# VHH binders against Ubiquitin fusion degradation protein 3 homolog (ufd-3): the designs that were tried, part 12

Target 1, 271 residues: Ubiquitin fusion degradation protein 3 homolog (ufd-3), of Caenorhabditis elegans (g5ees6r586to856)
Amino acid sequence: PLVPVPDFYIIGLAGKGEKAIAKLKELNEKQDAFQLNPDQINGLEELFVLPTSSNYSSEVTQSAFEMSLQWPVEHLTPVLDFLRIALTHHSLNSYFCDRERGQELVGRLIAILVSDPADVALKVLVCRCIANAFSHPVGRNLFASTELSTLAPLVVRQVLNEKTVLQMSAATALANWSLALLQQSEQCEQLGPKEDLLRAILNGIESVDSFGYLGEDAIIRLLQALVTVMWGDASVIRLAKNRNIAQIAARLKDAVSNDSGKNIARDIVEM
Key: E = the ipSAE of ESMFold2; O = the ipSAE of OpenDDE; V2 = 0.75 times the mean of E and O plus 0.25 times the DockQ between their complexes.

## First folded at step 5 (VHH)

Design b7 (from s2 with T99S S101A E105K; framework vhh_7sr4_2; at its last look DockQ between E and O 0.75; V2 from the best seeds 0.00; counts 0 for: pae E 3.5 > 2)
Fold by ESMFold2, look of step 6:
Structure b7 (fold): chain B 271 residues (1-271), chain A 120 residues (1-120)
Amino acid sequence: as target 1 above (271 residues)
Amino acid sequence: EVKLVESGGGLVQPGGSLRLSCAASGFTVSDYEMGWYRQTPGKQRDLVADIYSGGSTKYGDSVKGRFTISRDNTKNTVYLQMNSLKPEDTAVYYCAAGSEALYGKTFDYWGQGTQVTVSS
């Protein structure tokens, strides 16, 4: 079943990352101040061959990110590609998403999205880093505690981009976010976060006339996010109804031909 | 370990249909650009169909309107429905996976291929 979101999604674990490492090495040769040494590059390469359940933890790999995240923004694409993999490893997730480093990470991701770079690759990888941060508890807690009125609207904006890869990456981040907030509310009474995420999503999509330009899988993922954040919560459902969720869900339903997407849209209406 | 396994090829008469399957393991098909390519002996691989991570599709000119690429995320499988087959469609058909918006349009992984033969 697709609803509520059954497990946290993880983006982009396939292969040894040969193209990402080749690009990293190319750009590394252009660095004056923060050039990585061979040991640091080797540490990054190992991320693609280790299972996500491994006890991987490396000060060399941590230092590689510390240095390469200082590269010019136009060179950050391969760095973020390695970082989204690092966030799928329990020890590295815990390291980068702790209270102090996590706040710096969130601030950096916000800054990139606010700058609205013309090349979509950075935005894709920011969304993938956010999505993969939810794969472990420390990352979930970081993003559950972050200011939703700032970061969430920036991610929602990416769902409406013309590039299908960005649509999917952003919608996946929102689906994981919805699940994290649902699980948090089941463990501890917290008021407001689910409403804030729902409000951010609806603010971003309520004026869209037709979702026909979006890929169907991205629409399904967005529907999963909506159902999940509303799941079993009368106050969130009431907020959604007051914001015309039935009409929004109908427009999303009209843009998919797949029965799974149509069923999720109907579930939203019938809540 | 990333693996792509094609199946569904075979011998068919002109005008017939086949459905090829590409079962993927080691990654989620919806996260990557997936494609079907074909090759006849001594020639370069030709694009047959691409499907992007968001679901958008693209087709080679010679197959447009006759072939359909699709995927089933539940089965982690990509399909190629081939209708109105012609002798010139005879080739080995390969499934491929790779980055679509990052590092250019290139494919990191290829399957073993499945033979499609159209003759009477």
Scores: ipSAE 0.128, ipTM 0.465, lowest interface PAE 3.2, mean pLDDT 86
Fold by OpenDDE, look of step 6:
Structure b7 (fold): chain B 271 residues (1-271), chain A 120 residues (1-120)
Amino acid sequence: as target 1 above (271 residues)
Amino acid sequence: EVKLVESGGGLVQPGGSLRLSCAASGFTVSDYEMGWYRQTPGKQRDLVADIYSGGSTKYGDSVKGRFTISRDNTKNTVYLQMNSLKPEDTAVYYCAAGSEALYGKTFDYWGQGTQVTVSS
């Protein structure tokens, strides 16, 4: 019995975001350009008091993000954290992920992922934003469409980082990505995107001799991404087998003590 | 709203074992840093064990090799398995949650605590 990801993961709130709000205000005072006004700050704060995945929409909040996303990269931590939450709301998801705005967002996220020196916090938040973008159709369409060749490898690279929080965030993004592609393929027979995502994942992990340094939860999410993208697709399964998925799954299995993870790895081999 | 509820504390003899549970609500434990702390009257609260998002763990020096922190993501619960308990382990144990490495190394939320007493 194979079990794909049943639903999209949402990285929601842990409380009212007091630290995020405080940091935002602190950094706002340091801005020479694109400083937020009190209304814009209030618009962002509202995101922490609203239920997750509600239909919140505000021009003031939109403008706040458009302005604050222009801050220096070292000041973007609270901004991306707020954006992560914003993307779980239907209206804001649609606003930020739609067409040209969506492409601009993807470009900004890519820029952060490739930035040097690496800031783990920023990369974590980028991955969390990607994950949460899949909470609604517009975000799903954005990431499932044209960016697999560039963005997917970058996210896969983050899974292999030494920090488990980054591993988990990136793996969660991949799991949601896989689910989105699976659902789309069920509606319309299109094998290309699933194959591309699978290739991106395999290209990133096939050379790893041991996954012991990865957190178990991150491994499980990665396994979920793999099994989900392969689910019910003979072509994708064949591709995986030709790329020695059984051996890769075995290595992942060896690094997991959790029975759930082991079962997923077994299922991958038995496909 | 975020809530942490500890359970599993009690009286145990030296060399015995206990398993503490921390049931979390309002967020997903696998995405955040979860920790166990302990405190005795008149003393500071000390780290016992920490589990980060993704599954990496950290332990206080006095409990290494005896205690194990873990999570059940399906139950949204964090556990502390305490083996080979000593009288020195007697304390109120608290569960904590926080955002890892984003805004400092402090926890944002705490449970009410559960008493652990190790005595003959």
Scores: ipSAE 0.743, ipTM 0.893, lowest interface PAE 0.7, mean pLDDT 93
Fold by ESMFold2-Fast, scan of step 5:
Structure b7 (fold): chain B 271 residues (1-271), chain A 120 residues (1-120)
Amino acid sequence: as target 1 above (271 residues)
Amino acid sequence: EVKLVESGGGLVQPGGSLRLSCAASGFTVSDYEMGWYRQTPGKQRDLVADIYSGGSTKYGDSVKGRFTISRDNTKNTVYLQMNSLKPEDTAVYYCAAGSEALYGKTFDYWGQGTQVTVSS
């Protein structure tokens, strides 16, 4: 089944990252400060060949990110591309998302989205980093609580962007977020975060005049996020009904031709 | 390892139809821009159709209204439905995958190609 989200979506590797590596090296040569040495570049290249299930952690790779994340925002595209891969590795996910460094990571992602860079690649990769952070428990715990009410509206804005690649990356982040909150509510019964995520989504999409410009896959991912955050929770369902989610879901249903998407939307309408 | 394997090519008469398939392994097609391109000997590759992550599509001028690109995410496969085929559609058809939006470059991965021949 597609609902609730059956497992966390991971935006993973295709090939050995030749274009990302080439752009990283190009931009590295332009750095006056925080320039990577050859060992640090090699440590980043290794991320494209190591299994994500390995307990990979390298001080040189960690130092490479500590340096390169200090680059000007307009040079961060390949850095964020390496970061989204790093977040799929258990040890690096823990490194970036732990108690010591996690708030700094979230703050950095918020700052990039708030700056609203013209380069869509930066916004795509921020959303992909968020999505991939959910691949391991430490990242799930971080994003389930840290700055959710600030970050979630920024991600929802990206779902509504004209570029379908950004729509999909953002909707995938929301789908993973909703699953993390569902699983966390089963363990710790956190009351606020699911309602905060639902409010962020509904606030963003409620007044959209037409969903026709949204890609079909992005709409399906968004519908999965909505159902998953409401799953088995009478309080969250009540909030959604009071926000007239049935009308919103009916309009999303009209924007998809795929039976799976229509079925999910219909189930929301009929709640 | 990333692999794109095309199939469904062949010989067809003018006015006929073919459906090409591109089976992907090593990544998920819905996360990438996928495209069909074609090449005749001695000429550059031409855009036939693109489907972007999220589901929007783009077509080359010569095939608009006749060809349809789609994907099946459960099969991790991209299709090109080719209707009202003309002799001018004779070419090797290539499946491509990439993240063009990130680095402003062309596709990163290409299949081996499948021959389509339209003749009486």
Scores: ipSAE 0.407, ipTM 0.724, lowest interface PAE 1.9, mean pLDDT 88
ESMFold2 (binder alone), look of step 6: mean pLDDT 80; pTM 0.808
ESMFold2, look of step 8: ipSAE 0.128; ipTM 0.454
ESMFold2 (binder alone), look of step 8: mean pLDDT 81; pTM 0.812
OpenDDE, look of step 8: ipSAE 0.658; ipTM 0.868

Design b8 (from s2 with T99D E105K; framework vhh_7sr4_2)
Fold by ESMFold2-Fast, scan of step 5:
Structure b8 (fold): chain B 271 residues (1-271), chain A 120 residues (1-120)
Amino acid sequence: as target 1 above (271 residues)
Amino acid sequence: EVKLVESGGGLVQPGGSLRLSCAASGFTVSDYEMGWYRQTPGKQRDLVADIYSGGSTKYGDSVKGRFTISRDNTKNTVYLQMNSLKPEDTAVYYCAAGDESLYGKTFDYWGQGTQVTVSS
């Protein structure tokens, strides 16, 4: 089944990251401060060779990120692409998302999403980093406990962007976020975070007059996020009904052609 | 291992139809731009159709209205439905995968190609 979200989506590697490596090396040569040495570059290249089940982490790889994340924002594209992969490795996920460093990571991601006009590639990679942070428990805990009033609306805004790759990356992040909140609520009686995520999604959707520009796959992931955050939760379902989710779902249904998307939207309408 | 495997090519009469399939392994197609390109002997590869990670599509001018690109994310497969085929559509068709949004228009992966021949 597609609902609730059946497992966390991981935006993984296709091949050995040759374009990312080449761009990293090109931009590294332009750095006056925080230029990477050959050992640090090798540490980042290893991320494209190692399996994601690896507990790999080294001081050299950590120092490479500590240095390169200080680069000017216009040079961060390959750095965030390496970070996206690093977050799929258990030890590096823990390193970046733990109690000590997690809030700094969130702040960095927010700063990029708030920047106007931000490079689309940077916003895509921020959303992919958020999505991949959910691949391990430490990242799930970070985002389940993060400031939803600030970050969630910024991610929702990216779902509604004109660029379909950004729509998909952001919708994937929301789908993973909704699953993390669902799993957390099954362990603890949690109120607030699910309602905050639902409100952010509904507020964003209500700001848009037409969904014709949204890609079908992005709409389906958005519908998955909506159903998942409501799943088995009478209070969240009541909030959604009071926000007229049936009319919203009917509009989204009209914007999709495939049966999967239409079926999910219909189920929301008929709630 | 990243792998793209095309199938569905063959010989058809003018006005006929074919559906090409591109089965991907080693990555998830919904995360990447996928495309169909074609090459005639002595010419460069030309865009037939692209589908972006969010599901939006783009077509070459010569095929718009006749060809449809789609994907099945559960099967990790991309399709090209070709209708109203013309002799000029005769070419080797290639499946490609990449991420234009980050590093420009070069694809990272290409399939082996499948021959489409339109003749009486």
Scores: ipSAE 0.314, ipTM 0.635, lowest interface PAE 2.1, mean pLDDT 86

Design b9 (from s2 with E33A E105T T106K; framework vhh_7sr4_2)
Fold by ESMFold2-Fast, scan of step 5:
Parts: structure tokens; C-alpha cells; sequence
Structure b9 (fold): chain B 271 residues (1-271), chain A 120 residues (1-120)
């Protein structure tokens, strides 16, 4: 089944990252002070060789990120691409998402999302970093406890962008976020964060004139996020019904051709 | 382990239709760029159709308007619907999966291929 979200989605882990490392090396040559040495570059390259969710930890790799995250924003594209992969590794996820460093990471990601007009490529990578942060408990805790009134609306805005790659990356981040909140609520009462995520999604999409420009896979991920955040929770379902989710879901259903997407949307209409 | 298995190829008359399927395992197709490529006798392998994360598509000029690429997330399968088939569409068709990056798409995984023959 597609609902609730069956497992955390992990973005872009197949492949050797050769284009990303080539771009990193190109931009590294332009850096003053925060230029990476060969050992640091090799430490980043190793991230594409190791299996997803390996217990990889390296002081050299950590130092490479501490240096390269200081680069000018216009040079951050390959750095965030490597960070996206790093967040899938247990030890590096813990390193970047812990109580000491997590708030700075979140602040950096928010700063990119609020920059208008920010490069679409950077916004894609921010959404991918958020999505992949949910691959491990420390990242789930950080983003599940982040101020949803600030971050979630910014991610929802990216779902509505004209570029389908950004739509998909943002919708995937929302799907993972919804699953993290569902799992958290199964351990203890966490109704507030689920309501906040639902409100952020509905506030963003309720006034959209047409969903026809959205990619079908992004709509399906968005529908998965909506169902998952409501899953088994009468209070959250009641909030959604009061926000006229049935009408929104009917419009999303009209924008998908895939039977799976139509079925998920129908379930929301009929709940 | 990433695995792609094509099916649906065969012999068809000019003007006919075929639907190719690509069943994927070891990853979720909606998270990756997926494509169909073909190799005709005496030519290099050419793009038929790509579908990217989020559902945007790209077609080779010779098939645009006749072929449609799609995904089924429940079945983790990618399809190529081929209409108005011509003898020049005769080729081995390959399914591909790749990492979509901001620097371009690299297809690292390929199926075994399936033969499509269009003749009277």
C-alpha cells in the first residue's frame, strides 16, 4: 500500500556522484581560506561509495563540510548535494542534526528557502536534505521538533513551484515529515505538530487555481503526506474536514491519471 | 540490488500498438529518473522517452506524439505505450534508471532489453 507512507523515502543514492564531485572541484578552486584539501575532497567522494545507512563517520568528512558550508551561497550547490548523501549515513546524520549543530543547519536551510529569487537548484537540494534527514532518528527528532510555522510553509511553497524536480523534492520532504510525526505520535501524544503540518499544507494548497501543472508523482507524494498526517487520529481528521479537505482532495484527484493517486484522493474525499 | 526487467515486446504490424513494461526492484521508481532507449541495427542507442522525479517527461523527436511514458507507483513499474508504430521503430528497447542531479541525469542501471519488430 501507499498509505500511510510505507517507509522513509531516500533521494538520489544510486550512482557514483561523478558530476557532483567534478562541480565541487571546479568551485573549490575558486575558494579563498575555506578551500578543501585533497583528503577532504576524498572524504566527500567516499559518501557515494558507501551503502545507504552505513555507520560512516570521519573527522575528515566532517571537516570538509565545516569548511565548504562556509562558501558563498552561489557556490553551495554541490556542497548541499553531498550533505544530502551525508544525512543518509547514521553517524553524519547525528553529527549535523544533533542539539549543538541542528539549529544552525535548520537556519541555513530556511535562509535559502526565503531568498527570492533563490536559485531553483539550491531549493531542490534544501528539500532533498530535509527529506533525507528523516532517514535516521536524530534527524527525525530535529525536524519533527522544528518550528513548523516557519519551515513547513516554506517547503509547501516549493511543492507549488513550476519546476517538477522541485515539486517532487518538496513533496517527498512532506511525506517523510508526515511519517516521522505519525511514528512519534505512536510513542507519545504529539497532536500539535501533526495539526501544524496539516495546516501548513492546507494553507498552501487550498487557494491554488489548478493542480494540472503539478507532476503526477508529486501530487501522489502530497496525497500520501495528507493521509499519513491524519492516519488514525480523530482530532487531526476533524481539523482536516473543517478545512474542507474533501474539496481539495477532489481537485487533486482530477489532476492525476494514475489509479493509485485517484484511490488515495477518493479515500480522503470519502473519509 | 537494483534490477530492471523489461517485457511486452514482440512482432506488430505497421500502424499497430504495443505497451512495454519495466518492473523495478531494489528502489522506488518515482524517486529516480527512468527512461526508455532503443538500439536500431547499425545505429547508436537513442533516447525514446525519459520520465523524471515529479513526473515531467522528455521524448525523442522521432517518437514525440506517438509514444507515452508513464509510471505505476503501486507496481513499481514504468511503461512505454507505443502507438502508430512504423518499421523504423524496429529495435531492442532498454529500460534505464538513473540519478537525477542538478548537473544532469546519469543512467547507471539498465535492463536486458526487449525486441520490438514492426513488419507486415
Amino acid sequence: as target 1 above (271 residues)
Amino acid sequence: EVKLVESGGGLVQPGGSLRLSCAASGFTVSDYAMGWYRQTPGKQRDLVADIYSGGSTKYGDSVKGRFTISRDNTKNTVYLQMNSLKPEDTAVYYCAAGTESLYGTKFDYWGQGTQVTVSS
Scores: ipSAE 0.011, ipTM 0.313, lowest interface PAE 9.3, mean pLDDT 85

Design c10 (from s5 with D31R E33S Y52R; framework vhh_7sr4_2)
Fold by ESMFold2-Fast, scan of step 5:
Structure c10 (fold): chain B 271 residues (1-271), chain A 122 residues (1-122)
Amino acid sequence: as target 1 above (271 residues)
Amino acid sequence: EVKLVESGGGLVQPGGSLRLSCAASGFTVSRYSMGWYRQTPGKQRDLVADIRSGGSTKYGDSVKGRFTISRDNTKNTVYLQMNSLKPEDTAVYYCAAYTSEDFLYGSEYDYWGQGTQVTVSS
């Protein structure tokens, strides 16, 4: 089944590391401060050839990110592309998402999402970094405990963007977030974060008259996020009903032709 | 290093057959969409056939029923079987590997072969 979200989605390797490293090297030559040495560049290249289940980490690779994340925002595209892959590796996920570095990472991601007019590519990669952070426990804990009231609305805004690739990346991040909160609530019964994520989603989408411009896969991910955050929780379901989720789900259903999407939306309407 | 090596082109008579091969190295073809395109001098490249990672295929209208695209994941190779060849099939044929999500660093097509000439003439 598609609901609740069956496992954390990973936006993984596509074999584009060669172009990413070429662009990284080009932009590296423009840096006065925080320029990478050849060993650091080699450490980043290795990330695109390792399996996502690998427990890869090295001090050289860590230092490469510490340097390159300080680059001007307009030069961050290849850096964030390497970072989204790094977050799928257990040791690097722990490094970036731990108590010492996690809040700095969240701050960087928020800064890019708030920027207008930030490059769409940067916003896509930020959403992919958020999605992939959920691939390991440390990243799940960071985002489950993160200040939802500031970050979640920014991600929801990206679901409504005109670019389908950004819609899908953002919706995937929300789907993973909803699963992390569901799992957290099953262990600790902390309902506040689930209600906050639900409110952020509904606040963002409740005034949208037509979802026809959204890609069908993004709508399905969004529906998965909504069901998952409500899953088995009478209090969260009651909040959703009071926010008129049935009418919102009906509009989402009208925008999908896929039977899976229609079935999920129908189940929400009929709750 | 990512590389596509094409083979199988040549001169054939109308009604003949050719099988083009595209051997990939430096990446796994099952992770990519793979396509064959053709180009006649002075014109843009046109889609001949496409195979997605899930196995679904698409064909250009002029070749449907005559050409078949397939892949051998164990050999990391993509094939184009061309039957009932016509003079208008004369072109340089290119193998391409891409992902539909690749918009960060250029065109959707990431890797191209150097092309192989197919000539259909008596």
Scores: ipSAE 0.185, ipTM 0.521, lowest interface PAE 2.5, mean pLDDT 85

Design c11 (from s5 with D31S E33K D102Y F103E; framework vhh_7sr4_2)
Fold by ESMFold2-Fast, scan of step 5:
Structure c11 (fold): chain B 271 residues (1-271), chain A 122 residues (1-122)
Amino acid sequence: as target 1 above (271 residues)
Amino acid sequence: EVKLVESGGGLVQPGGSLRLSCAASGFTVSSYKMGWYRQTPGKQRDLVADIYSGGSTKYGDSVKGRFTISRDNTKNTVYLQMNSLKPEDTAVYYCAAYTSEYELYGSEYDYWGQGTQVTVSS
């Protein structure tokens, strides 16, 4: 008996955003074009002091993102950190993820994940933006209807990165994606996207020699994503069994010491 | 309000063992990257061991195979088990916590303990 994740994870801030704010101001002074004015900087700073999931938006905050997202990729780290917070606010989530701007956002995130100059920090924040986009219906609809074959393998690759922060951020994005597809399938009976996400996950992890380098929390989040995408769906479960998920889950269980994680993996093995 | 308190330091003979403890208050250790660093007089602090929120660990080259970092989430404490101690392990050992993601901004540890002296000598 598989148990899906009960709600979407929101990746909040560990502190008051002092490092992100300082880096934003430093990099802003280096901009020849698209430099933010003081009102725009204040609009972004407010995002770190407001409650998560409040309905915050302003035209000055929107303009700050329209400017700063055009910075060189190597300067985007604080911008994406502000964006992932913005995506937790209903109005800003709708603004970035709607029919008009959603494809541009997805394209931007893909470009960073495939970019050679993109470092770990940028990939972490792309995964956090994807994870937090699921906090509201507009973001869920965008990613639930997105072409999974283009983005999902890129996110799965990040789960397998050597950096535990990137592993966790990517696994959280997959868990949220799995829940969004589950909820969409209950509304519209769209089974194809769940199978596509499962295939992307299994294609990525099947060839891994050892899971010992993965952080325990990332393994648990990945197991939660697998359970959630399979839950209540005989066709998806059958696909997983044909792909030897029992063997993969047994190996993930061996890499986890936490009882909760071992229990989830055991439930998959014993399906 | 956030505080790290080290204990367990002292004098030990070469080849001996010692266990350091780092008790945390004001935050939960399982949610953050925690680490042990050491400082020899006149030198910069060097990485001894890190433990990430997910439980993965990293060690400085000079201590691999001899030292083990671990945590007890119920006690909100991080440990450093030091085996096969050598005179060159003599240093002040510091517990550190990242409350921000170091991979994002290259941030050094946000919180440091007061340090505990480890002396390996006959």
Scores: ipSAE 0.166, ipTM 0.550, lowest interface PAE 2.3, mean pLDDT 85

Design c12 (from s5 with D31K E33S S56Y; framework vhh_7sr4_2)
Fold by ESMFold2-Fast, scan of step 5:
Structure c12 (fold): chain B 271 residues (1-271), chain A 122 residues (1-122)
Amino acid sequence: as target 1 above (271 residues)
Amino acid sequence: EVKLVESGGGLVQPGGSLRLSCAASGFTVSKYSMGWYRQTPGKQRDLVADIYSGGYTKYGDSVKGRFTISRDNTKNTVYLQMNSLKPEDTAVYYCAAYTSEDFLYGSEYDYWGQGTQVTVSS
């Protein structure tokens, strides 16, 4: 029997705030336009001392992001690191993911994931922002809708990257995405977002010659995403069976030593 | 709380072998990137070998083909197998561990061991 993930994963609860703020301050001094003032920097620093998933919101913190997100892409690493923390706060999640600002945020994240010169650090942080956006309803609604067919394949590509930290961040985003779609699907009879996410995952992973290079934790998170998107949905399960998911799951099982991962993969094989 | 303890250093003749061990406590090594650095008097620490959380490895050019880094997750220990040792390999060897945040912002490790002396005598 398939068992879905019980709750959304949150990334960055115990992050290294001192390194992120030091880099932010260094890069801030190099800005010709959109330089942060001391009040805005202090507003970002507060994100590391407040409990995650709070109702914290500040106009000065919002303005700090409005300015710093306009920095050159090569300077965005600390900005996106603060953003992924901001997305765990209910009010800031609503601010960035609402109808007014959400599409701009998604477009910015897509641009980084398609960029050839974008470094691994930026792609890690984009995946972490997506993962943490699912911590609140507004972010779930934004990422579970319009951009699924464009964004999901880009995230799946990151699961298959050589860098284990990127694999894990991307797989976590997929697991959260799967849970968000599961929770939204309670009344829907139509084919739609769950099938699109499943197709994106299967299209990406079926092209892989070997899963041996993937970290075990990333494989387990990916298996959790597959189980969660299929759970309790006969049409999604039929699509998966028609796409030879049993063979793919058997290959993922062979790439893990951990009993937890083997058990999840076996449950998919014997559906 | 977090501790890295190196062992296995010593005196060896050129062409000999040593295996260094780094026992970790207070965290799980499989969740961290781990590395071996070495330092000779008057010089900065140089990377010898890294093993990333997924098991991938990277080696310094001077040790490629001679040294092998590995990890035993059940023993929470990282190893450095050193073969075909040269006098130039004489140094204090340090075990290090870092989070993804260190990977994002710099090469400096969060946690360092006390070091173990390796001496290759002619």
Scores: ipSAE 0.211, ipTM 0.547, lowest interface PAE 2.1, mean pLDDT 84

Design c13 (from s9 with D31R E33S V98S Y108T; framework vhh_7sr4_2)
Fold by ESMFold2-Fast, scan of step 5:
Structure c13 (fold): chain B 271 residues (1-271), chain A 123 residues (1-123)
Amino acid sequence: as target 1 above (271 residues)
Amino acid sequence: EVKLVESGGGLVQPGGSLRLSCAASGFTVSRYSMGWYRQTPGKQRDLVADIYSGGSTKYGDSVKGRFTISRDNTKNTVYLQMNSLKPEDTAVYYCATSETYDLYTGETTFDYWGQGTQVTVSS
């Protein structure tokens, strides 16, 4: 039997953010427009010292992001690193993901994922922002919208990247997305968004020759995303069976040594 | 527990060849980025070769064209084929895994290291 992921994953702090703060200050000095003042820089620095998931917001911090998100794409690495932390705070999540600003945020994330040359750091941080957006209801509602299905194929592409950090960040975003769609369907039985996410995942992975290069943790997150989006939904399960998910799950099972991953894949094969 | 054991080092004359092996336990080598690094006395470890989970490879400038990194999934082992060896290749060679990518420098570091194997190139 299919078992959905129990809670949203949060990609939290790995350290004190010393490199992010130093790079933010360095790049701030290079800005012709949208340069941050000292109060705005302090507002961003506070995000690295606050406990994750605390309810923090300030107008200065909001204005710092309104300015710094306008920087050239090649300067956005520290900005997105601060943003992924900001999205774990309820008030900042609501600010960035609401009806007024949410579509602009999505458009910016899409622009980075399609940009060339490919910058691994920016793509990692985009996926982490998407993952952390699901930590609160407003972010879940934004990304659970049917109109955001264009973003899902871009995230799936990142799961297949050669860098394991990008694979894991992207797969975590997909697992959170699947849980958000499941919770939305339980509240009002929305049509289409689960099928859109399932199609995006299957379209991306069905043509892959071998899953052996993927990190085991990324495979497990991907399997969790598949199970969660199918759980309790006969129509989604039927779509998956028609897309030969049993064969795909068997190949994922062969590419993972962890018992947890093998059990999830077996449950998909046996459904 | 992740464990890496290097073997195949030894004494060779200039122009000779050696094949180093890195036997892994506690994980599957094909699923992780793996690297070979070397260290001479009193110096920092230098990149010799990396093989990424997707199969692409990267070599240090001093060994490019002479050394080849590969893996054998059935033996769960990573190899470094060293050809046209020079006295300056004398070093302790280390196998590494669990790649950490630094978002700000673009540099790769490894969390797990083997004990090292000595390679001496001497006339």
Scores: ipSAE 0.311, ipTM 0.686, lowest interface PAE 2.0, mean pLDDT 85

